# Designs tried in a protein design chat: VHH binders against Putative ABC transporter glucose-binding protein TsgA13 (tsgA13). Part 8

Target 1, 363 residues: Putative ABC transporter glucose-binding protein TsgA13 (tsgA13), of Haloferax volcanii (d4gpw5)
Amino acid sequence: TGGDTGDTDDTEASETTASEGTTSGTTTGDVETTDGGGPSEGETVNAAWVYISEIGDLGWSWAHDQARQAVDEQYDWLETEYTEAVAPSDSERVFEQYAQGDVDVIFGTTFGYQDPMYAVAEDYPDTVFEHATGYRTRENMGRYMGRIYEPRYLAGQATGMVTENNTIGYVAAFPIPEVVRSINAMALGARSVNPEATFKVRWVNAWFDPPTAREAANALIDEGCDVIAQEQDSPAAVRAASDAGVWTSGYNAPMGQFGGENYLISPIWDWTEFYGPTLESLHEGSWEADAFWGGMETGVPMLDEWGPNVSQEVKDQVAATEEQILNDELDVWAGSAFEGESDEFLFQEMSSFVEGVEGEVPS

## First folded at step 1 (VHH)

Design z13 (framework vhh_7z1x_3)
Fold by ESMFold2-Fast, scan of step 1:
Structure z13 (fold): chain B 363 residues (1-363), chain A 120 residues (1-120)
Amino acid sequence: as target 1 above (363 residues)
Amino acid sequence: QVQLVETGGGLVQPGGSLRLSCTASGFTFSNYWMNWVRQAPGKGLEWLSGISTGGGSTSYADSVKGRFTISRDNAKNTLYLQMNSLQPDDTAVYFCARGGKYSPYWKDYWGQGTQVTVSS
């Protein structure tokens, strides 16, 4: 029939899943402070987001802002604000301004904010800080990221199945572990269904540079790539691939409108599954600094919707593999050089390509 | 103990209509997005439609948009799918699936499903 049965268990189970994700993170040599209080239990929570680009990037910053809007609408006790287009060199000032105000938590959403946020967190021990893609914590500072390599592997299978030239292009941001991990996972996915698949990587050396990303995509297409994947904070490479009539996979946010008839599927972020539980913990007075490292089981890293021309065979293969990942029956790194490596290694030490990716990671 | 029970399936002729129901128990239904997902014979899972906690936002797969309507009754802990203009390709087992508290994306909680067969 119904009733209020299981509400506590269901709420706790959902929060436990999110909490398990936060507790699965790895930490190394973190410096602790003596404070990490946050707001008083039950009071209004004031939260600020700091974005590297305009939220109209339709990528990384957009995905975080969609989640900010969603949690703002969901919680009557939550007040949100944000600042966009903040370069890392300007971020210390912005964090300090928020910490001097009435904000309870500050979310910094790019890798380059690491040192500025870590410094400000020391000076404002009564303010809670959370750093996306960071690797350091304090008593009042957590870090968070999702295991996007899981949906990358799945998108990789799609690329491996549709390629006719066995040459897939990847427009990448920076040669750092986060990006190398994503490239490797996609290559492993492609090669799991097509052992002849190879990846060519071009480095933009920027998170957001649409003209350079488009040039990189077109150069890869000129080299024989008939599928273009990307890791940028814009849909520029997806749009370039669509314009050239080659298959494409995006990143961060749904990009089907830009890939059109040539769209496959993209690994995307649903940050509401992190921000919701985090903000609830602050409201309840139970927040503790953590290193969130959640997989697809948390709902944070996931796949968007299939493009209109993707065959049922491709969809069936990916669905079967996704089920294995969700049931903890598939290790993405099994059979690779990285089989058995720790979460810490995967998070911050991966610096070489797997078999099937051409060239070397730049020094 | 989360439980979802689908009902309302059956045999229908092409062009006909069916209304599926999903009764939820073991959680606060009004706090979760809900989804309909189907699995045709010999095929994988296909997401069809999602609905927000209060019913104010809905989304649909292109294959069913304009023909299917998702709705919910939070007082009855029940999710619905009104299916019109049914086609033979709509033949599948239909599952309701619980989404997140803050997002439409579906999770591993669903029932045994209800069979819909479009044929004469």
Scores: ipSAE 0.000, ipTM 0.146, lowest interface PAE 15.2, mean pLDDT 84

Design z14 (framework vhh_7z1x_3)
Fold by ESMFold2-Fast, scan of step 1:
Structure z14 (fold): chain B 363 residues (1-363), chain A 123 residues (1-123)
Amino acid sequence: as target 1 above (363 residues)
Amino acid sequence: QVQLVETGGGLVQPGGSLRLSCTASGFTFSKYSMNWVRQAPGKGLEWLSGISSGGTYTSYADSVKGRFTISRDNAKNTLYLQMNSLQPDDTAVYFCTRGSYYKFWGTSPYAYWGQGTQVTVSS
């Protein structure tokens, strides 16, 4: 996600942003597109990505940049560039600079870009904007996110099957609907195969703060957690779990290298399945603003590879459940307080825990 | 039981054509992007082409662009690769795969590889 906003506000300053955003080095092609607006059908597409953190976070920004690199390599008509370490308070300037520079599409990749991107999109109607985790759209601005709660549910089943203490720790970023939704889905998954499983949550109050995430993981392990899950833009909690010899599940990007022998599996992002189709539509002149909210059937939210010591029984259980999700035979929220809630509620309004998660969401 | 089965490989002369097929079973084929990759003797895997779940979007590696065409028939759970203007350096084992693993992250545990089909281009 890379967002550092608190609770219901998207204006909280990034506490983990080390440097101001700079344009960073992908090569643009010999010929830029026409002055302002989207490309003519069949012409070169110029696309820019704006990241809240350095790509080296090995999490959210890294995942988006891997997809940017992949589509850049695939499409000879596509030219990409990016800017790293852009705090929400600096983002309006960056969006405006790209929009003035004949860029065809600007991808803003953090929750905190809500108001800056929405404002700039109004002033540059010929430029296309896409906001990851966004809540609003315009004629020239789409929003996109994946239903990561689906692979969270599946990873949750793995945690429920391997725990011996029935106490699973979750190192979480901010108490916002995106994070609450992920915690709840994992708890429902764990309890679907182990009704005694319980979750303890610790809030880092940052998307990227490796020392604090490590401390949170160790505190949860000290409290009896024998599995550590996390929702951070770094592998720090996964490393802490591995160091302590407890099972672990990561987030955003494959973290098997950091979990080692104790790695289970992680919900991750394959953003190429969103960026590819979106860029093709721009190239063909058929792009329209959308509120993309794709599940595992789209390929966007997915699972990485199993850790080396995960039993076949665990793998078989998760595989069977994934097939039910892909065939639309399983509603993750069925039997919970959130059964029958709208996509809008799930995306924007979930603020309480399901049964099995200890305590209450901070307000 | 999830399975991918490639067919259509064989020996062909330079300039010739082959059509590879991949039949999928055990999952909802229409909900997944599919890919073709190959492995030449003594080389690593090379991604060749991908197609979106609905067939609307396709992508190709520069080495095969204009010569190979990817397509799918979701009613038949079948993926195709039409290979034209074959060259000796197209000699490889060709695999169909589910998902976009090859582009960066690797495969989900539910992503599946077929057995592969050998294509030999010799003059």
Scores: ipSAE 0.005, ipTM 0.207, lowest interface PAE 11.2, mean pLDDT 83

Design z15 (framework vhh_7z1x_3)
Fold by ESMFold2-Fast, scan of step 1:
Structure z15 (fold): chain B 363 residues (1-363), chain A 122 residues (1-122)
Amino acid sequence: as target 1 above (363 residues)
Amino acid sequence: QVQLVETGGGLVQPGGSLRLSCTASGFTFSSYAMNWVRQAPGKGLEWLSGISGSGGYTSYADSVKGRFTISRDNAKNTLYLQMNSLQPDDTAVYFCAKSQTPYNWKYGLGYWGQGTQVTVSS
């Protein structure tokens, strides 16, 4: 979600999808040891983060860095460092420099890092690698992402309850499965409480392009949208909605300061719930490569704080549904065309809209 | 149906220690951030500490950092607060609280226990 424009169809990607299922939520407290590297049990852990954008993006990279800071403050045995604004084409050099140094684990936080990290991991088997949004693994390389469609569904209910025009706008990055999944989940959520709700999508064709995102939001408002949601690595669409007096939902990080009186709630990331357990497993010598695909039950994908003018009725509805999701009593995809699809399909292959979303996913 | 029951309070001398417990039921305990909050006589509520659902992340108010330790046992649905180096100003009713959001204790507290009294006096 941090600026990748690439295709996910790769023969080595099929190796990960051909593995025995998705291992979402299985990285918590694993007691089995790995021989794929890492520090001796009880030693200082040196961890490095590599970010696609500057931390000041207040979105994807910011969310990862908040978690890095939090775990650094929490664990006296942890030393952290980072490099920001690393384009995929420059990332192999950065990973190699860290692997050659006194670094035990390297976290790469954008999809475009897949091939560079995978190559470096082969050459440095004593270093542990973790790739956010990745699709390939090695003995010394895991991948991680969260089921953000769960908090999207919940935010969707809020949009469906507050809309008066039954027309909700979505400022989207790229027509890839990650984004289509989020749009569809929000639409299903909205329609679960308001069957008349419809979504209009505008594609920015960038993860970070604040001027274009603002223009897309304003165009949707001009078309009658009275709620603006977004999937961008900036608060530009949220700010545009607030400036126009339109309800808004953000993404990645808390955006209440930009939505003001018109803020609903946003799907956000609490990466401390992934980084904490992962670093603890490295510290105790029990780390194993995994394909983490965690839902709200893990604490990774979550909701931020409600806006100041959201009614108690909306809050109560979302809270009741959230409890059902957490108790595994509600499947977000139930009753949709995607009911019963595998985690692998949801992660990599979703290419069409559900009922209520106008138009078609661009080719 | 959400129930929180605090125990472990009592009278203790300055410099002493107490361990508070909070037993939770009616929700998936491991999926929610939990908090400790106190209220001194005649004063407002003061947030003290929070812990994530997994237990991997904790946070403390400046007034208790270094003296109090929050922890949880998800298998027992129990939250703990280890209180060391207690001072007379720590005298209060102590409440455990479930976050209104599942994972972030910083955002609104949804359910509260009945409280347990802690008195720090010579």
Scores: ipSAE 0.000, ipTM 0.177, lowest interface PAE 14.0, mean pLDDT 83

Design z16 (framework vhh_7z1x_3)
Fold by ESMFold2-Fast, scan of step 1:
Structure z16 (fold): chain B 363 residues (1-363), chain A 122 residues (1-122)
Amino acid sequence: as target 1 above (363 residues)
Amino acid sequence: QVQLVETGGGLVQPGGSLRLSCTASGFTFSSYAMNWVRQAPGKGLEWLSGISWNSKSISYADSVKGRFTISRDNAKNTLYLQMNSLQPDDTAVYFCAKDYSKYPGTYYFDYWGQGTQVTVSS
């Protein structure tokens, strides 16, 4: 992922930049105003993306860039550009350069961009800003993230149903709430269909370190894990599981080609379902700052395609549960220690494992 | 069986040009992004350029931007790399690599060619 999944109910933004949407009584009288410009309805939209890592990570930045390329192809009125490998300490300069140019909207895709983007947005009220994983908004700055724990729970059910020794391995990035939440959601999913399922976690302490992720996966396999899941910006753990003949689930991007005959399914991102509607609203002059927090019903967090050897029984179970999630009939945290916890807790404070996950979160 | 075959490598003097070709078989070429990657003697793999399934999205590494041009012919299942203003440090084995998706952007590819040697020296 590379970011944090910040969300808060306190920073909901009202109408931001919708001058084209203003109607009635605009000839000579007072008119309702927004905080300033933004792109005019029907004109070319110029959009810029700022990435924390290089796009070739097959992870977080890659997933955002696939969506950028897809919307660029889809809309003839859209021009896109990007800058990759931007550290948070360099990001204020990059945001300012785009805001001083001809861009109408700037998408910043890592949690560390929060303060730099928030500061630049104040200085450039006519530019629209959108911050992935952010927790603060302005009239010209929205934030967005998806509830990836929903497809993680579903992938968890698949792991719980295929394991033969009830020992599942998870190759994890950092012991932070975002990652703990994903581990817990998968464990809850597995245990919802297999109460004896247990998870062993190994920490890579990096989002992108393919050799270390491969070593972690192999160590878990050596310890008896017959399923390997991961939370890395690379397919290395999925490839290691495939090489060892062990079931596997990936993250961020479709990894079926790396899992081969042993592939289950992975929680992935389709950011096109966020960027498309957002860019259309900018093109139509109807954009307003929002705190997007989308579940599977939005199409943003989703599942990829099943592996070739997954049984119909597993597919049917996951499909039935997915239907319940889509209909708001199932809360993935129901029955757990985290039932009823706030979004703030889920995003920022989850620091302990649910039942079935071995050990404790490192301090 | 998936197969990628590179041709067009060889010895060239500094400042010269070469055009590499990669012929693909065993998969629907027009459905996937394609990439060029090289490995210089004693160095790791370096991604050079990627092109989407429909040629509308193209990207280059800074080391080759302005000198190399990637292109594809979906009717012929062929990927190309036009290399101009070659430098001694362009000496490497050049690989054609199939992406797993329609758009380029990954360091990991599911199929690779055997590579073609390019040597830039006087």
Scores: ipSAE 0.000, ipTM 0.395, lowest interface PAE 10.5, mean pLDDT 85

Design z17 (framework vhh_7z1x_3)
Fold by ESMFold2-Fast, scan of step 1:
Structure z17 (fold): chain B 363 residues (1-363), chain A 127 residues (1-127)
Amino acid sequence: as target 1 above (363 residues)
Amino acid sequence: QVQLVETGGGLVQPGGSLRLSCTASGFTFSSYAMNWVRQAPGKGLEWLSGISGSGGSTSYADSVKGRFTISRDNAKNTLYLQMNSLQPDDTAVYFCAKASPYSLKYWLSKPSEYDYWGQGTQVTVSS
């Protein structure tokens, strides 16, 4: 009935199967251009997700589970299951259980799953494995991550524009390339509009530890930080910043409720833009191991909404830069020590801070 | 400031068609699910349709399924509702609404859980 699919219309949502009426807030793109039957006429795909935290973390695990729910409702040929609160030390057992249980693909969603998943993948060559934030692959094991450094750079510009003390705090998880990359991108963004901006980093040594993240944020505020950014699987640091009346930027999921009047904007994830195409390829028999490294143009890493007190000048600056990133006219790393480095280096080798970040990456 | 402005309402005969638009500003439009809700005179709010931030997924109330189509153009910050086969019972004020960040887990969240609403556009279906 009068298609909404146009050459200039990205709303081909009318092509999706919305029969269940339970599609989530973000859905991976659907292509019904299959030549042999509809999605439901192909093989059933059984997919499992393994999460480090409980889904109620409202952070990293929540963002992945939002996407799982969205694709489950979108595709009638897809059956999903998951296990939450799986420590890396328990993950090998969980992966083995799924691989033995007729699961077609297993998504492991934390850095610490790398070695356990890599080992299990060798023993189960007919099972597909995908590792979020991973750095190793096999014929039957891919890895995926988004270039979150792009929305980090944009959020960084906002922090640089609003700071009055030129001292921005960053509550970080672990000193690994994924986190160092995010810190560096935010610092480059801030310094692109405010050359005097300086970042202080505190390491929680956990992805999910709300009490420690809160303490780290308060310590940074006590040291003179008037903006708090974070990289944790919870809103604890954002809430601490709001309680102290300082500006804040979150991570993973929209955190405006926790930042309140002091909220800037956060880099967030729309993992449906990865899971949908990946599951479609499995359904169609065209899946191949890849090292997915998608930018904002893919829709995977993105920004949430602005806080209520952010000025139009800040919004305009960020919007102009976002347009350049989306049009591939701006390289976040241009002019930095990392200009010209390969995607592989950016993904797995970055171990030092850019100018403007205090101290050194812990070894 | 978040602002949602509906346009495209009006008088239409039974069996006719109408396309509503909602222009959004003050937030990152593509990051949030959007919904259409209506209220007939003397009745409560009725959720009609929702669409994901990317536009890849949609859902519909049984009362409008097959007759209405929701879509969005993220480059233009605009939400649409194409209404076909309109009936007198479709007479109502139509609102676009932004999902709360905490409602993204449930497409069919109740209207009370929406962050922001437009002021509405009147649709009248009469012979």
Scores: ipSAE 0.000, ipTM 0.180, lowest interface PAE 16.9, mean pLDDT 83

Design z18 (framework vhh_7z1x_3)
Fold by ESMFold2-Fast, scan of step 1:
Structure z18 (fold): chain B 363 residues (1-363), chain A 127 residues (1-127)
Amino acid sequence: as target 1 above (363 residues)
Amino acid sequence: QVQLVETGGGLVQPGGSLRLSCTASGFTFSSYAMNWVRQAPGKGLEWLSGISSGGRSTSYADSVKGRFTISRDNAKNTLYLQMNSLQPDDTAVYFCAKGTSYKYTWGSTTYTYSDYWGQGTQVTVSS
């Protein structure tokens, strides 16, 4: 509602950080290695990450970079570097530059890199490529994603239990299978405990556009949504929900500090559980192209911590369902239009909403 | 396990000074940027200051610039915040936070994220 004034200017007071411009994505260790003579260790692995946004997005690129930092700290034989803010149209050049250098593996971390990375991998068969959210593989190119629909379903149960209006808003990025799958899973979760729950979706048409995401969240709240979920590379929608005093669930990274008193829980990523084993396999010479599609049992997709005002009944319900998912006792898609669909369909081809989600997926 | 423990809070008169300390364990302290953040009663989180892993660069929010000084002792795994010329509006719970090597910007605001926070220490500025 629109009559109240609030104190939301705490972030403006912190706006002046004298940045030295430490954004560029090359690290120490960008030198040719000819090791391999030492009997106690393998050769140094040089790995590069390519990010669509700045690492400081507090979203998707941030989550991948947290894992990059973690594996760099964990493995003395690993040298890492990265490039930020690479638009898909610029990505082919960046991949080519890394492939021409001393880099052993290139991780491309956005859907839009699919065709550029696939093309470069053909031209550089001695370089390993891994594409997050990708659809295709080569002998030298793997793809990886987590079944984030599992923690989305769980967060969905929380939204279904706390809503009083039975109207939940979802601030979404692009109408692609990855996003449609997340929306559908959350709606199924909510409706598993509240059959009257409905979802309204607003499309930002960007992964990172905090002002537009905030406006989308506010528009959904104005339409009667008393819970706001989101799929953006920033906490802007979570913060907008908190400012309006409505419940909220985030994405990618823990967002409890932005949701405050109205925070529920968010699906988040621990990419260390993918990057660690992948880099170890490269170091050992056992790497093979794979189509990684890991659930919560892998530790890659997971839930963060509960908000302070979430009831014990909500927590108990979600914990019981999480145990069923971890024990393969619950199929998220059971009873839906997608029951019995293959992992490949769920990963690559989901293009329509389940019952309870208003409207249609844009073409 | 990552732990951050803040000490040095308390009651102080307007115009007074306090020095906060944060002792870190469970991670390689010298490899991470560190931050101070506060939360006043009924308000949101406010980022105050950040310091690079080696201590070579520091940044401050406008509300505290010139009054507060961040520093670190990597040999002792300890972060400090020297607070001078304290005002009633500085009354808050103060948290130290494990930063990343990166910061983020959204809208017109730039601040640093951390997924590890201390328990906090209460600072009350009152006569």
Scores: ipSAE 0.000, ipTM 0.117, lowest interface PAE 18.2, mean pLDDT 81

Design z2 (framework vhh_7z1x_3)
Fold by ESMFold2-Fast, scan of step 1:
Structure z2 (fold): chain B 363 residues (1-363), chain A 122 residues (1-122)
Amino acid sequence: as target 1 above (363 residues)
Amino acid sequence: QVQLVETGGGLVQPGGSLRLSCTASGFTFSKYAMNWVRQAPGKGLEWLSGISSSGRSTSYADSVKGRFTISRDNAKNTLYLQMNSLQPDDTAVYFCARGYKTYWSGYSFDYWGQGTQVTVSS
């Protein structure tokens, strides 16, 4: 007999739309900043972007450049320029060239630019500098990054719900906190809806290496992974998963065209939500150095569109959890080894896997 | 339950103006990016404009740039679209949508209103 002996009764009150400003804060260090530079209010703003790879990577540099194009199109007072394929060892020269010119702000978009950008900022106090993924600031130099672990957690729930083998593959770039944080968030998301889900990680040791990324994806599939996630600046792993008929989640930019029938959803960047307000503050003469660390509530880290064959049950689960994250009702790290850790730790110090991720972070 | 309700549509002559409103309920409005999308008779969906959760960033399709202005009032849970210099080709059902439209990536909209009809005709 299968009589009802434990009907659950969950009644959720209607969510409120009457809140403002109680979003998670950015990591704020003690910043010794003054009003260090920028154009006069109402004047034309000249902005330059410096990219580590070519825009054609269809990943990190591409996402930043799409945002550059968007703000250039949006603001008649804004003029933009860029330089691509700039190695960190060559970056000081590029920053100095822009700072010597008629450029009001320089956006450097890779971690390796930290020391070159910080040095040039000291020599050019009238130029504003902004460093994506950076950790140091000056009176004329801010830093910015988004809490991509939030949409990673959501994409993780989708992977946990569609896996039949409880084995999810992750094609990863480098064993650094940024990447470990993303892997861990995805695993926590998957295990929140499927406690048996496990993750196998393969390291490419490059941000952009499509042949190696494809090989890593195929190796994970051969090991029994029926879902492939990735953290690369190309869609190669997504395409490999699609070719093999397994589910897939991308990164950085929408990859639905490469995942096809097996596409789930990807954590992506809308950098216009950072560049827009930053450029407006420069135009208005109100810019000050900051340590931006925005979550999904800012619009910077976000999800793209669902794949065509994802069930309504998966979509409903993810939407419900997204609502909790946006309303500050769910902490991604709650119940994990990293519960209660500072934003500084999450940003720069996370070096170990959560339960459910096989193996250890390489040293 | 998430609900979006558009109002302000109607019949207007070429060169006229209308202001559309979208009232949101069932979620924390100030945490979500919002968008306006339209569908002309016999045509597909066309994204028109987006606004960030804070209202600090806005974006527009080329077809409406300079004529339409998107805004929001987070205290009132309301999204607006001010439509100026209306043309016959602006005739469509106008939808409020919750979620993210990146400049380059297409639409991540999870909830839509029922739409409001705008007719531009003499």
Scores: ipSAE 0.000, ipTM 0.175, lowest interface PAE 14.3, mean pLDDT 84

Design z3 (framework vhh_7z1x_3)
Fold by ESMFold2-Fast, scan of step 1:
Structure z3 (fold): chain B 363 residues (1-363), chain A 123 residues (1-123)
Amino acid sequence: as target 1 above (363 residues)
Amino acid sequence: QVQLVETGGGLVQPGGSLRLSCTASGFTFSRYWMNWVRQAPGKGLEWLSGINSGGSSTSYADSVKGRFTISRDNAKNTLYLQMNSLQPDDTAVYFCAKGSKYYDFWSGYYTYWGQGTQVTVSS
């Protein structure tokens, strides 16, 4: 979901612990940004997006770009631009070029952009910066991510109810907290309705590698998995499951087209529910740096539509649980080893599997 | 599976008011942007108003700003459109539609439509 996560991210993230709560990682000494709060009534807002991969990934970068296109079409006062395939090592130059131009806000969409964006934000206090998956803020720099573990839990219930042999496969990107959190939430969801459900994980070690993801899915199917879930910036594992006649759950974007008759449901991102309100606040001059970590109640992390062959019993179970999550009546982590852990721990430090997930997190 | 049922249309005099309702089933209503769109006789579809999943953000077409108010009740899976100061050119079939105001809801990818309810503004 980040394209490039950085292999040492947790060390840097730990330093923001003291700033969690009302300050949201904001460093003391940062200046208030009123110019970065957007133009006055009748002025345009110029926004730029910086993507780690090409938009054609049909995953993370694609989902952000769909939202960019949607808000650009919706608001006559908004002008958007983007740069794709920007490695973290090149990102400081790209951010600086946008900040030197006529850009009011810059959205950086991969974890590896943290340090480059944070440095540029200090040098350009009149420009607003927003970092997806980030962990540090400034007066003119916010961070945003959604609690995707909520729709993962719900998709997990669906997998637990349709499995016939209690063996569910998960094609995963990297052994980092973001991914471990997603795997654990799905396993807890499945086991909430089927205590015998077991997850087998295969690591692609890439966010976007369709051939390797397909191979991983097929290997899991060969090992007896009758449901395949995935966390990749492509639909390759969903397509492999569909080709094999195996139930499947996707990620990032609606993948019903690729799952066909074996499609269950997927945790997806509707970034318009973050970008829309953020850009409106900039246009109105009311923007303030925040550490957005929205649940399903915000509409950012959500579920797509059910596959054509999913039973009403499965749909009813998931709907009832989703209502509890939306009403703050169910904690996904309740009853698990992670019950009562801080938002900081959930976001930055989760490194072990819950019961029902086979093996151990690598390294 | 997804179904949207509009009610509340009818005949009303110019300057009058109507309240439309849309009852949703077959999807998690509280998760989606909801919209009102209309089609006047002999014309194309016109988007009127949208409301986000939680009801905290609304948007309106210029033709209805200040006259129409969109709202929702997630506990009842119901969307509303309060229409005030109705004009003869508000005569149309009104449709409830699921989909984000930010996405191209014309693409059909995220969009489901109801059967519509007729509103006639005439003496």
Scores: ipSAE 0.000, ipTM 0.175, lowest interface PAE 17.4, mean pLDDT 83

